# Ledger of designs, part 23: VHH binders against Late secretory pathway protein AVL9 homolog (AVL9)

Target 1, 145 residues: Late secretory pathway protein AVL9 homolog (AVL9), of Homo sapiens (Human) (q8nbf6r17to161)
Amino acid sequence: LHIVVVGFHHKKGCQVEFSYPPLIPGDGHDSHTLPEEWKYLPFLALPDGAHNYQEDTVFFHLPPRNGNGATVFGISCYRQIEAKALKVRQADITRETVQKSVCVLSKLPLYGLLQAKLQLITHAYFEEKDFSQISILKELYEHMN
Key: E = the ipSAE of ESMFold2; O = the ipSAE of OpenDDE; V2 = 0.75 times the mean of E and O plus 0.25 times the DockQ between their complexes.

## First folded at step 21 (VHH; framework vhh_gefurulimab)

Design a15 (at its last look DockQ between E and O 0.01; V2 from the best seeds 0.00; counts 0 for: pae O 12.4 > 2, placed apart)
Fold by OpenDDE, look of step 21:
Structure a15 (fold): chain B 145 residues (1-145), chain A 122 residues (1-122)
Amino acid sequence: as target 1 above (145 residues)
Amino acid sequence: EVQLVESGGGLVKPGGSLRLSCAASGFTFSYYAAAWFRQAPGKEREFVSAISSSGYTYYADSVKGRFTISRDNAKNSLYLQMNSLRAEDTAVYYCAASEWVFYGRPEEYDYWGQGTLVTVSS
């Protein structure tokens, strides 16, 4: 189980910005590094034409990390917010809006069960207006464990 | 077995109001995102509004401030309150639902109703 935040960057494209626990053992929570098997995670987490929508929820699956056949199921809740609405704006935010998805990765395909919860959490996360406030994401993880 | 049935369409004058309903059956409606789309003659089907399974609402720019989407999960129903209707709102309005994706794009929705015609004319 992982909570993952995927963001869209002007120049860098979609990337993992946060993972809890880290996707790669030994890495920090803010590592952008992905295992080869999950290299498409950022692309799967953001809906096509995401900039056209205030919010979307997508479901996807990833291959097993170790090739043992255990599919990983992903739920992603996408939102965007005006950059000017943020209480804390990072210098690298150059776009009018900030686009991010909060994802749950699980070996259990709990799509229906988790969708509503993830949407609420994603909204709460965005309502902080400060994406450095990750406590709600950690709480989500703990709740799901 | 899955069915979405729209109702409430009709003829209305500009500035008037209508309330569309969509009755869902054959699936667990509360698990799904639901949306309204519309298609005018000779035009592509376009997104109007959507509501997440959690109740968060979204609107096309063209209907913001005029339309209100809502749902009643107990009744497996979706609604669209349309106020301040304009001639350009004339279209067949479709109810849609999706379990696996929540997009404003019609091709991503799994279930569709047959539509209800809304005509705004003086």
Scores: ipSAE 0.000, ipTM 0.241, lowest interface PAE 12.4, mean pLDDT 89
Fold by ESMFold2, look of step 21:
Structure a15 (fold): chain B 145 residues (1-145), chain A 122 residues (1-122)
Amino acid sequence: as target 1 above (145 residues)
Amino acid sequence: EVQLVESGGGLVKPGGSLRLSCAASGFTFSYYAAAWFRQAPGKEREFVSAISSSGYTYYADSVKGRFTISRDNAKNSLYLQMNSLRAEDTAVYYCAASEWVFYGRPEEYDYWGQGTLVTVSS
């Protein structure tokens, strides 16, 4: 379905920062807007308990976009990094650490090598030290479909 | 020189079918997402359909179930099969390419064709 990046905003809390394809047709990849069915996605992908870990993997479910469809499966790879390590700082970074997760949303249960691939891609995404570098996320999406 | 050239437009009665083609040259088409947009007189250019470089497809709600997008990377070609055409489908149809799929944001596409006219009228 989607690759999604969720981050913590110092004023707004957890929010979607990137999606590919966009979560809402007509929106850009950097839209914060969520479908009503998925309004809790940021909190599922970046739960409060994750703040105590440098990285973690979380599994979750979302309702289908069509009320008659099947459950959407999600896997989130959470990581945090010190703000001083970033090559490019967003103007809204006010914390010593930045927390983000990379999520895959799928109609199929996420098992085995896809999970391992997501963990490796998430690690590489953070190693860029520049969260505007989204090409590795596109590669992950292309390898899934 | 990068080129996208649309073909297959024409006059069709309501309920009819057309197949649009877009021939790509001057770049590696298989690395790009591709899309169809359309523009009716006096309206903004609107999203119709897109296909990612890996073949995943996207449709505007107004055309889903009636239109089918496809690509043939070996032939550097993009297609749009349009069935059950309606008067509101009348527009100039544009082929576009970019690294990413973008819905309703035509300014994000790197390459555009010149358009092919589709007229649905009795």
Scores: ipSAE 0.007, ipTM 0.188, lowest interface PAE 12.3, mean pLDDT 74
ESMFold2 (binder alone), look of step 21: mean pLDDT 86; pTM 0.877

Design a16 (from t5 with K64E S98D K107H; at its last look DockQ between E and O 0.01; V2 from the best seeds 0.00; counts 0 for: pae E 14.1 > 2, grease 25.1 > 24.2, placed apart)
Fold by ESMFold2, look of step 21:
Order: sequence, then structure tokens, then C-alpha cells
Structure a16 (fold): chain B 145 residues (1-145), chain A 124 residues (1-124)
Amino acid sequence: as target 1 above (145 residues)
Amino acid sequence: EVQLVESGGGLVKPGGSLRLSCAASGFTFSYYAAAWFRQAPGKEREFVSAISSSGYTYYADSVEGRFTISRDNAKNSLYLQMNSLRAEDTAVYYCAADEWVFYGRTHPSEYDYWGQGTLVTVSS
């Protein structure tokens, strides 16, 4: 259903920073706005203990939108990087480390090679050291469709 | 202007009951999670109960089974029914709201909007 990037905001905590397609139809891909059914998505994708690890993978579930259809399956691949290692530092990055997860939301269960591919794509996304470079995330979405 | 106004506080004897209300204005309350916090004299503000925008409820261990949080989105109101009150429940009770709440969070920093408080005194 979506590729989502969740990051940590210095004031609001965990929030969605990017979605493709947008989580709210008509919003931009950089909207922080969440459907009511998915208001816990940022914390499921970037759990409280994540700051203790440089990388981790998490599986989770969300309710279907508007009570319609089956459970939404999620897999997130979390990574952490020093803010000073970035080529481009976004204005709202105020912490010594940057914590982000790349998530896939799907109507189908996510196993095996999908986990490995997400881990590889997430690594490549962080290796760009410029989180505004989203083309690799769009490529992942198109590959999965 | 965004406002949260608590009411319903007062003096009650141990074992008694009291119902607090919080009237919200200046924003669409149904989009927000809401919570009650309390602060006793000489103590830090502590979590009492929260309710998500969808109606899921959360309670501090010290009040679970005695207090019931509820909301009426048509009236832009939050409620706390307090039963079996104890002297330890004496505090100023605050209403709080935020567009976002993580399931299980109990910190005041998770809430952007606050009321001015209503005093509850439980004394014999």
C-alpha cells in the first residue's frame, strides 16, 4: 500500500516524514498527517527501544482504513546515523544522531526475501547521506507492484 | 484561541465520588487524544488517564478500577468519573490534549494543550 519513512522530531517525537503514495490522498509526500486508524504507525515503525541499536527490523500490523478490508501488514527497517555524517542537514535535525525507519505497508504478509531487500534498500538510503534523495524508495515501491 | 476548561472539582470525603469535566473550544476536539493529569502539593504532575481520539482508554495503576475516563465528541468534552476516592487523590487535576499520543505514553511532554486545573480535595 505504501512506502513510509518515519523519523524522530525533536518536539513531536516519532512522526511520518515521507509516504508514497501519500497516506492522505491529496496531501504531499512529505505530509506528517496520519489517518486516525494509523495514528500509532510512527511508534510501531520506530519503537521506543530503537535508539539502543544502529539497525533493527520490526514487523507490525495496522487496522484497515475506514474499517474496510483485511489487516495491513508492516515491516520497518530502522537505522541510526550521526547527524554530522549527513551531506545535507534538514533544518529540523537538532540531535547528535538521526534515527529513521523505512517501512513497507502491504495487504500481504511480509517474509524472507522482502525483509532482506528492505534492509538493503534502507542501507542504500542511509548511504546517500542525504535523506531528501527519495528515488530509491520510489523504485522499491514500483518493484513491489 | 484554543482552550481547555476543567470543572467539577471540590471537597469530598474518603470513599466518595466526583465527576470532572473538561470543555474544549477553539479546535476540533474529536481529532485529539485527551488526558487527565494531577499534581498534589509538593509533588510533580503525574499521569492519571488518557483516551485516544478513537476512544481507547489508558489508566495509571493507582487509579485503574476506580476512575473511568470518557469523552463526548459531540459536546467537545472530556470526563473523569472518580469513585472510591482516597486522601491520596487530593490534587489539582488538569485536562490535556494532543493530536498524537503513543499507546502507553504517560509523560506531560506528549501533550501540547493544557487547562488551568480544578482542585479535588479528599478529606475527612
Scores: ipSAE 0.005, ipTM 0.133, lowest interface PAE 14.1, mean pLDDT 74
Fold by OpenDDE, look of step 21:
Structure a16 (fold): chain B 145 residues (1-145), chain A 124 residues (1-124)
Amino acid sequence: as target 1 above (145 residues)
Amino acid sequence: EVQLVESGGGLVKPGGSLRLSCAASGFTFSYYAAAWFRQAPGKEREFVSAISSSGYTYYADSVEGRFTISRDNAKNSLYLQMNSLRAEDTAVYYCAADEWVFYGRTHPSEYDYWGQGTLVTVSS
């Protein structure tokens, strides 16, 4: 199981900003590097035409890692907020809005079970108006394990 | 047991350089953000620098351009290269780590693990 935050960067496009545990063993939580099998994860985590929505939830699946044959199921809750509404603005925020998705990756298809919870967590995450405040994500992970 | 042990402190003249080290044990250091804090006599502990688990670095304005934070995950070590030291840099320097620190958090309460500190004295 992984908690993943995907964001949209104005130059780099969609990318993984945070993962717990790290998607690649030995990497940090804030690594943008993806395993080859999951190279499309950032694209799958953000809904098509995301900029047109204040929030959305999408479901996807990823190929198994390490050839274990187990499909990984993803649920992603997308939100966007005006950059000016943030309490803390990172230097790389140049757009008028900040777009991010909070995702749960699981070997179990827990879409229905997690949807409401993830939406709540994502809302709380955004409500901090400081994306460095990830305690709510920690709570999510701890609760799920 | 989680431990952070600082070393490298000492007496140095203004304009001099020191390199602090912090040895971590008892946990997977590579998963943790790490930071240096310092506390001068009679003052509150203040943020000096932080490095994320992936190597993104952050600095206090007062040390930007003079100090360099780095890490060696293979050695479970954190470093602080301090150049162009000033009298006002005199303090006990503490190593800190936290698994959930993100974007170089600067408040001491945000870090779970701490070393005992190493004294840096800058004096002519």
Scores: ipSAE 0.282, ipTM 0.666, lowest interface PAE 1.8, mean pLDDT 91
ESMFold2 (binder alone), look of step 21: mean pLDDT 84; pTM 0.865

## First folded at step 22 (VHH; framework vhh_gefurulimab)

Design g21 (from a12 with S30D S98D S109D; at its last look DockQ between E and O 0.08; V2 from the best seeds 0.00; counts 0 for: pae E 14.8 > 2, placed apart)
Fold by ESMFold2, look of step 22:
Structure g21 (fold): chain B 145 residues (1-145), chain A 124 residues (1-124)
Amino acid sequence: as target 1 above (145 residues)
Amino acid sequence: EVQLVESGGGLVKPGGSLRLSCAASGFTFDYYAAAWFRQAPGKEREFVSAISSSGYTYYADSVKGRFTISRDNAKNSLYLQMNSLRAEDTAVYYCAADEWTFYGRTKPDEYDYWGQGTLVTVSS
């Protein structure tokens, strides 16, 4: 299993910003690179309708990595946070928003208690206001093991 | 129980070489990033080198070009080849491991598992 953060990049759209363990061995935890089988992961984890809500939970499936028919189950906890508008210089843009999801990938179907833990961890991750602070995501991974 | 045990330390003259080993047990080493740190007398523990589970390597500037980190997953072992040793390299060398090693991490509190250390002395 993996813990993955998907975010919106202003030029590239949705992309993986973080993975633990890395999705590609040897790439590093901050790699944007995806296995070919999972190239659609960012769009599944941060779906088009998510921008209409401040938070939501999305369930999805990924194809097996080796083509052997083993389903990968995903749960994504999405949040959209409005940035405070401290400088009023752009009349067309009143507010800035940040959209990210925290995903758990598992070979087992995810249970409701794990969903609740993911929602709490995602809330805490956003409340840090510093998305490079990833220790809370490591705690989630350890609880799942 | 996860265990890391260093060996290969000793006394060596300046310009000499040593090879340190770290034997891992109690877990599947293949899945772990691993690193070497060192602590000179009276100083804080400092980063020397790291290697990811897939073999990508990182070095402190002070040892780059002189030290080579490597791993042998079949033997559950981490190595540090130290060449062109200097008096400033005198320290206790520690093996560390973590599944969670980010590119460029150099602080000791970012690693969960540690060995007991092996002393390297560079002196005439």
Scores: ipSAE 0.000, ipTM 0.120, lowest interface PAE 14.8, mean pLDDT 71
Fold by OpenDDE, look of step 22:
Structure g21 (fold): chain B 145 residues (1-145), chain A 124 residues (1-124)
Amino acid sequence: as target 1 above (145 residues)
Amino acid sequence: EVQLVESGGGLVKPGGSLRLSCAASGFTFDYYAAAWFRQAPGKEREFVSAISSSGYTYYADSVKGRFTISRDNAKNSLYLQMNSLRAEDTAVYYCAADEWTFYGRTKPDEYDYWGQGTLVTVSS
């Protein structure tokens, strides 16, 4: 099981910004590096057209990491916030809004069980107006496993 | 053993430029968030700039438009280009890294690994 944050960068596009635990053993939690099998994860989690909505939830599947085992199930709740509303120091952001998604990756299809909870957590995450505040994401993980 | 080693510090006149380097060893630097901090005599260590593993950059207000942080993953190195230097920029500059650091982290206690620092003196 993994908690993943995907963000949209104006130059680099959709990228993994945070994962807990790291998607690749030995990597940092803020690594954007993905397993080859999961190279489409950012695009699945934050799909094209997401900017047209204040928030939404999408579901997707990923292949097994090592070519063996069960399918990985993904739930993504994405939102956007005005860049000026953020409390953190201004980064190299050229867009008026910041889009991110919070995802849960699991070997179990927990869609119905997790959707409402993930939405609440995603809302709370955004309400911090500081995306460095990741404690709520860790709590989500600990609560699930 | 994890090590960060800063270099490039020195004496420079106001309005001048300087480029600091930080060489990382003992770990894959490109997987980590990295930052520059500075500490002036008699003052607390303060945030200067940071760059995430994905290349997302942010700066302290006091250095915006003057300083540029960058990284070279092939060289396992971090850089700080400092332009239009001021007397108040005088400080020991430290390189920092952390595997848990995320966007917007600007506090020293949010970084686990530190270099020994390099002195930058801006004086006429």
Scores: ipSAE 0.007, ipTM 0.274, lowest interface PAE 9.2, mean pLDDT 88
ESMFold2 (binder alone), look of step 22: mean pLDDT 82; pTM 0.845

Design g22 (from a12 with S30E T57D K107R S109E; at its last look DockQ between E and O 0.62; V2 from the best seeds 0.00; counts 0 for: pae E 11.4 > 2)
Fold by OpenDDE, look of step 22:
Structure g22 (fold): chain B 145 residues (1-145), chain A 124 residues (1-124)
Amino acid sequence: as target 1 above (145 residues)
Amino acid sequence: EVQLVESGGGLVKPGGSLRLSCAASGFTFEYYAAAWFRQAPGKEREFVSAISSSGYDYYADSVKGRFTISRDNAKNSLYLQMNSLRAEDTAVYYCAASEWTFYGRTRPEEYDYWGQGTLVTVSS
């Protein structure tokens, strides 16, 4: 359904930084705007205490977007990297570490099937040391069927 | 055919202002990331400013506080308001666009479409 990247902003906290496809039709892929039903998505995907781990995976549920419908299942793999290790450092990075999560949102509870793959993809994403390199995330989406 | 056409370049004195325009055709700018790059004589093309499809703008450190990027979706156009111009701002300014939009696109290779450029000369 959706690939989502959540990052921690030093001033704004956890935010959706990227979504594919966009969470809200008509929005850009880099929109931070969330539907009301999913307003807690960033906090679920990158929970408090995540900084205590180099990496971990969490599972969560989201309500349906249309009031009535199927629950949306979320899988989030989060990691952190030293800011100085990045090949491309964004100007707004003020922390010594950069924390992000890669999430898969699906109407199907594919936790067992996706966990290992998502971990590998998240590792690959971080190993680019350039968070603008998101081709691997698109590849993940294309293989989600 | 996709096309970007820059305009508004010219000669201006240090401390002066100039407004560049970029008219897009063949595609809808509204859902594209857009950026300005510049290339001075004998130097590499460098990032100036960008605006995402969601309206987030960001700037090179060298132009922060002086330049402002904006877009008019109705006119399918991109703009660069340049204030407090300096001699080192002299360059050919290029408009660029990319369908794939996310924050942090500051490299030329990250943009798909380019204009032919407009020359800005800052000289006393």
Scores: ipSAE 0.114, ipTM 0.534, lowest interface PAE 2.8, mean pLDDT 90
Fold by ESMFold2, look of step 22:
Structure g22 (fold): chain B 145 residues (1-145), chain A 124 residues (1-124)
Amino acid sequence: as target 1 above (145 residues)
Amino acid sequence: EVQLVESGGGLVKPGGSLRLSCAASGFTFEYYAAAWFRQAPGKEREFVSAISSSGYDYYADSVKGRFTISRDNAKNSLYLQMNSLRAEDTAVYYCAASEWTFYGRTRPEEYDYWGQGTLVTVSS
């Protein structure tokens, strides 16, 4: 359904930083706005205990939009990196470490190969040392659809 | 056809102010991130400022505190208020828009649409 990046904001906490397609039709891809049914998505994708791990994969469920259809399945690949390793430090990165997760939202309960692919794509995304480079995330979406 | 048209460029003395405008047409501007870039003679195009569709703004270090980006979605317009202008700010200023934007975006290849530019000259 979507590729989503969730990050930890020093003032706002966990929030959606990017979605492709947008989570709300008509919003921008960098919108922080969530559907009411999915207001807990950032917490599910980047749980409080994530800072204890350099990387991890998390599975979660969301209710269907507008009360229709089947459960939406989420798979999230979390990583963290020291802020000093970044090529471009965004104004909202003020912590010693940066935590982000790359999520796939799907109507199908995918496992195995999707998890492995998401882990590789997330690793490549972090290895760019520049979170504004989203081309690899676009490729993930296109390959899955 | 998508169109971005800059205006408001001109000659300004050092320390002065200038306000640039960019009018968007042919697409739903409010769903796009927008940015200003500039190109001085003999230099590559460089990032100046960006504003997301959600209103988050970002600035190059060289202009932070002097320039303010803003947008008016009802008028499909992007603005750049330029204060405390310096000779180094002399350049052609370009308006750009992208659907696939993110925080810290400074790369021209990440922007889908571009204007033709407006010249800003800062000289005594």
Scores: ipSAE 0.006, ipTM 0.169, lowest interface PAE 11.4, mean pLDDT 76
ESMFold2 (binder alone), look of step 22: mean pLDDT 85; pTM 0.874

Design g23 (from a12 with S30D S98D Y103W; at its last look DockQ between E and O 0.01; V2 from the best seeds 0.00; counts 0 for: pae E 15.7 > 2, grease 24.8 > 24.2, placed apart)
Fold by ESMFold2, look of step 22:
Structure g23 (fold): chain B 145 residues (1-145), chain A 124 residues (1-124)
Amino acid sequence: as target 1 above (145 residues)
Amino acid sequence: EVQLVESGGGLVKPGGSLRLSCAASGFTFDYYAAAWFRQAPGKEREFVSAISSSGYTYYADSVKGRFTISRDNAKNSLYLQMNSLRAEDTAVYYCAADEWTFWGRTKPSEYDYWGQGTLVTVSS
């Protein structure tokens, strides 16, 4: 269904920073806007205890869009990195560490298969040290479909 | 240039063990995902196992619990420990690496670099 990056903003809290395809049709891939049914997505993808780990994987469910269809399954792979390790720092980075998660939303509960692939992609995304490099995330989505 | 060279194949009885090695040269192995594939005569090359640059591992269902993939980045080497071998494991085993990304992939078309293969025969 979607590849989503969730990050922690020092003032706004957890928010969606990237989606492919966009969560709202017609929006940009960098839109922060969430469907009402998914307003809790950032908190599910980046749970409260995540700062205690360098990486972790979490699973969650979302309601279907517009009340129709089946439960949406979410797999989120969280990671954190020191801000000084980044090649390009986004203007909203004000902490010593940056926390982000890469999330897959799916209509199918393929957690085992998707978990392994998502963990690999999340590591590669962080290893680029440049979160603006989204091509790896788009390739993940296209590989899965 | 990039080279991958497999070794450690041979003849083994059912239930036996064998350890495959793959020596990488011509690049810094640490940043690459690596994998083992195998091809039985007359069959397509199939996925066996992959390991990411961070050490995360993935296995085909047919080898889970019997095979263990590992890497030694200081030696630029990839390993496959194969235990409880069966006749169906008979194949040429290939080492593969993908130079443009750190992530592991499960399809042969997604890897740019390949070794020449090492034959594993499981026969009584």
Scores: ipSAE 0.000, ipTM 0.115, lowest interface PAE 15.7, mean pLDDT 73
Fold by OpenDDE, look of step 22:
Structure g23 (fold): chain B 145 residues (1-145), chain A 124 residues (1-124)
Amino acid sequence: as target 1 above (145 residues)
Amino acid sequence: EVQLVESGGGLVKPGGSLRLSCAASGFTFDYYAAAWFRQAPGKEREFVSAISSSGYTYYADSVKGRFTISRDNAKNSLYLQMNSLRAEDTAVYYCAADEWTFWGRTKPSEYDYWGQGTLVTVSS
């Protein structure tokens, strides 16, 4: 089980900004590095055209890791907010809107069970207007784990 | 029991250097963001520097270019190299840690664990 935040960078595109636990053992929570098997995770979580919607939820699956045959199921709720509405703004934010996704990765297909909850959590996360405030994500993890 | 213990504080002249250390016990730093805060007499505790679990570093504008934060996960320790010290750097310096890391956090309330502090006095 992983909680993942994906963000859109104006130059780098979609990237993982946060993961708990880290996606790669030994890496930190704020590592952008992805396993080769999951190199498309950011694009699946924050798909092209996402900017056309205020909010949406997508479902996807990822290949097994470490040679095991277990498919990983992903659910992503993405939103956008005006950059000027943020209480804390990263220096590299140049766009008028900030797009991010909150994702849950699980070996169990929890799509129907998590959709409503993830939407609420994502809303709460955005409502902080400070994306460094991840207590709500911690609650999500603790609830699911 | 989780503990953070600062050391390395002392008296130094303006323009001098000092290296602070923070030793963690009861938990492992490798999954934690760590930070240095400072509190001068009669002032609020303020952010100095932070280092994420992935090693990204953040600095207050007042210390940029002069201070360097680093960590040694093998030693479960945090460090603050302070160069070109100024009188206004005089304060009790605190080590802080937080389990959940995103990008740099600058508020004391955002860190769960704290040390007892070490006094740094910059005076001629």
Scores: ipSAE 0.346, ipTM 0.693, lowest interface PAE 1.7, mean pLDDT 91
ESMFold2 (binder alone), look of step 22: mean pLDDT 83; pTM 0.856

Design g24 (from a12 with S30D S53T Y56W S109D; at its last look DockQ between E and O 0.11; V2 from the best seeds 0.00; counts 0 for: pae E 13.1 > 2, placed apart)
Fold by OpenDDE, look of step 22:
Structure g24 (fold): chain B 145 residues (1-145), chain A 124 residues (1-124)
Amino acid sequence: as target 1 above (145 residues)
Amino acid sequence: EVQLVESGGGLVKPGGSLRLSCAASGFTFDYYAAAWFRQAPGKEREFVSAISTSGWTYYADSVKGRFTISRDNAKNSLYLQMNSLRAEDTAVYYCAASEWTFYGRTKPDEYDYWGQGTLVTVSS
């Protein structure tokens, strides 16, 4: 089980910005590094065309990390916010809007159970207007365990 | 004027320890991620460690378990505790700052402000 935040970087494109626990053991929570098996995770979580919607939810699956085992199921709720609305604005933000998604990765297909909750959590996360405030994401993780 | 000033560099023997400091002025670290880079002679500047505004830390593989990055916002300062130093750690160490929240950056061009650097020499 992982909570993952994916963001769109104006130079690098979609990338993992935060994971809890870290996707790769020993890495930090803010590592962009992905296992080879999950190299498409950012694109699945924040798909092309996401900018056309204020909010949406997508579902996807990933291969197992060890090459053998169960499929990993992903739920992603993505939103966008005007950069000027942020309390903490990144200096390198050149776009007028900031797009991010909050994802849950699970070995269980919890799509129907988690969709509504994930939307609420994602809303709350964005309402902080400070994406360094990740306590709500930790709470989500703890609730799921 | 925005400034970063490194200190604490010097000569140390292999296996020794050293603590680097970076004092910021003209701006506050509160909303800035901070990082340490290093550049060895004849090599490109490379990422060492970073600490986010949220306090998350990130380390290059080469220094994991040996180096510890920390920050003191009250003192507007960044620190790098370097233990178990090796000859390959010899470099000019630079303090850098960038305004980003909880995700890390590991490339020099991703940081906005830089110090003048402090030399660390690890030699027997």
Scores: ipSAE 0.027, ipTM 0.436, lowest interface PAE 4.3, mean pLDDT 90
Fold by ESMFold2, look of step 22:
Structure g24 (fold): chain B 145 residues (1-145), chain A 124 residues (1-124)
Amino acid sequence: as target 1 above (145 residues)
Amino acid sequence: EVQLVESGGGLVKPGGSLRLSCAASGFTFDYYAAAWFRQAPGKEREFVSAISTSGWTYYADSVKGRFTISRDNAKNSLYLQMNSLRAEDTAVYYCAASEWTFYGRTKPDEYDYWGQGTLVTVSS
């Protein structure tokens, strides 16, 4: 349904930093805007206590949008990296460590294969040391279809 | 056919201002991140500024506070307002766009489409 990157902002807390396709049609892929039904998505994808782990995988559910059928399933793969290791920084990176999660939102509960692939892609995404390198995330979306 | 055409270059004195424009055609500009790069004689093409599809702006340290990037999606246009120009800003300025660059990126190989360039000369 969507590939989403959620990160932690020192003033705004957890927020969506990227979505493909955009969560709201007409917004850009780097829009922070969320559908009302999914206002808690950033917290579900990057939960409390994440600072205690270098990586983790979590599962969550979202309500359907505007009565569009069944529950939306979320799989989130969390990692963190030291900010000094990054090649390109967004203006809002002020912390010593950066926590981000890569999420798949799906109408189907396909946890096994999706989990393994998501963990691999998330690792590769962080290994680039440049979170603006989003081609691997778009590739993941295309391979799911 | 995808086309990017820069304009607004010219000769300007140090401390002066110029506004560059880039007209895009042959594609829906709204869906592309866009950037300005420049190339001085004998140098590699270097990043100047970028703007995301959502309007987030990015600047090279050398131009931060002096240059302002903007876009007008209704006119399929990208702009660069250059203030407090210096001799070191002399270069050919290029407009670029990418379907793969959702954030602003600093590497030329991340951009798919390029204009022909417009010359900016800062001299007395």
Scores: ipSAE 0.006, ipTM 0.140, lowest interface PAE 13.1, mean pLDDT 73
ESMFold2 (binder alone), look of step 22: mean pLDDT 83; pTM 0.856

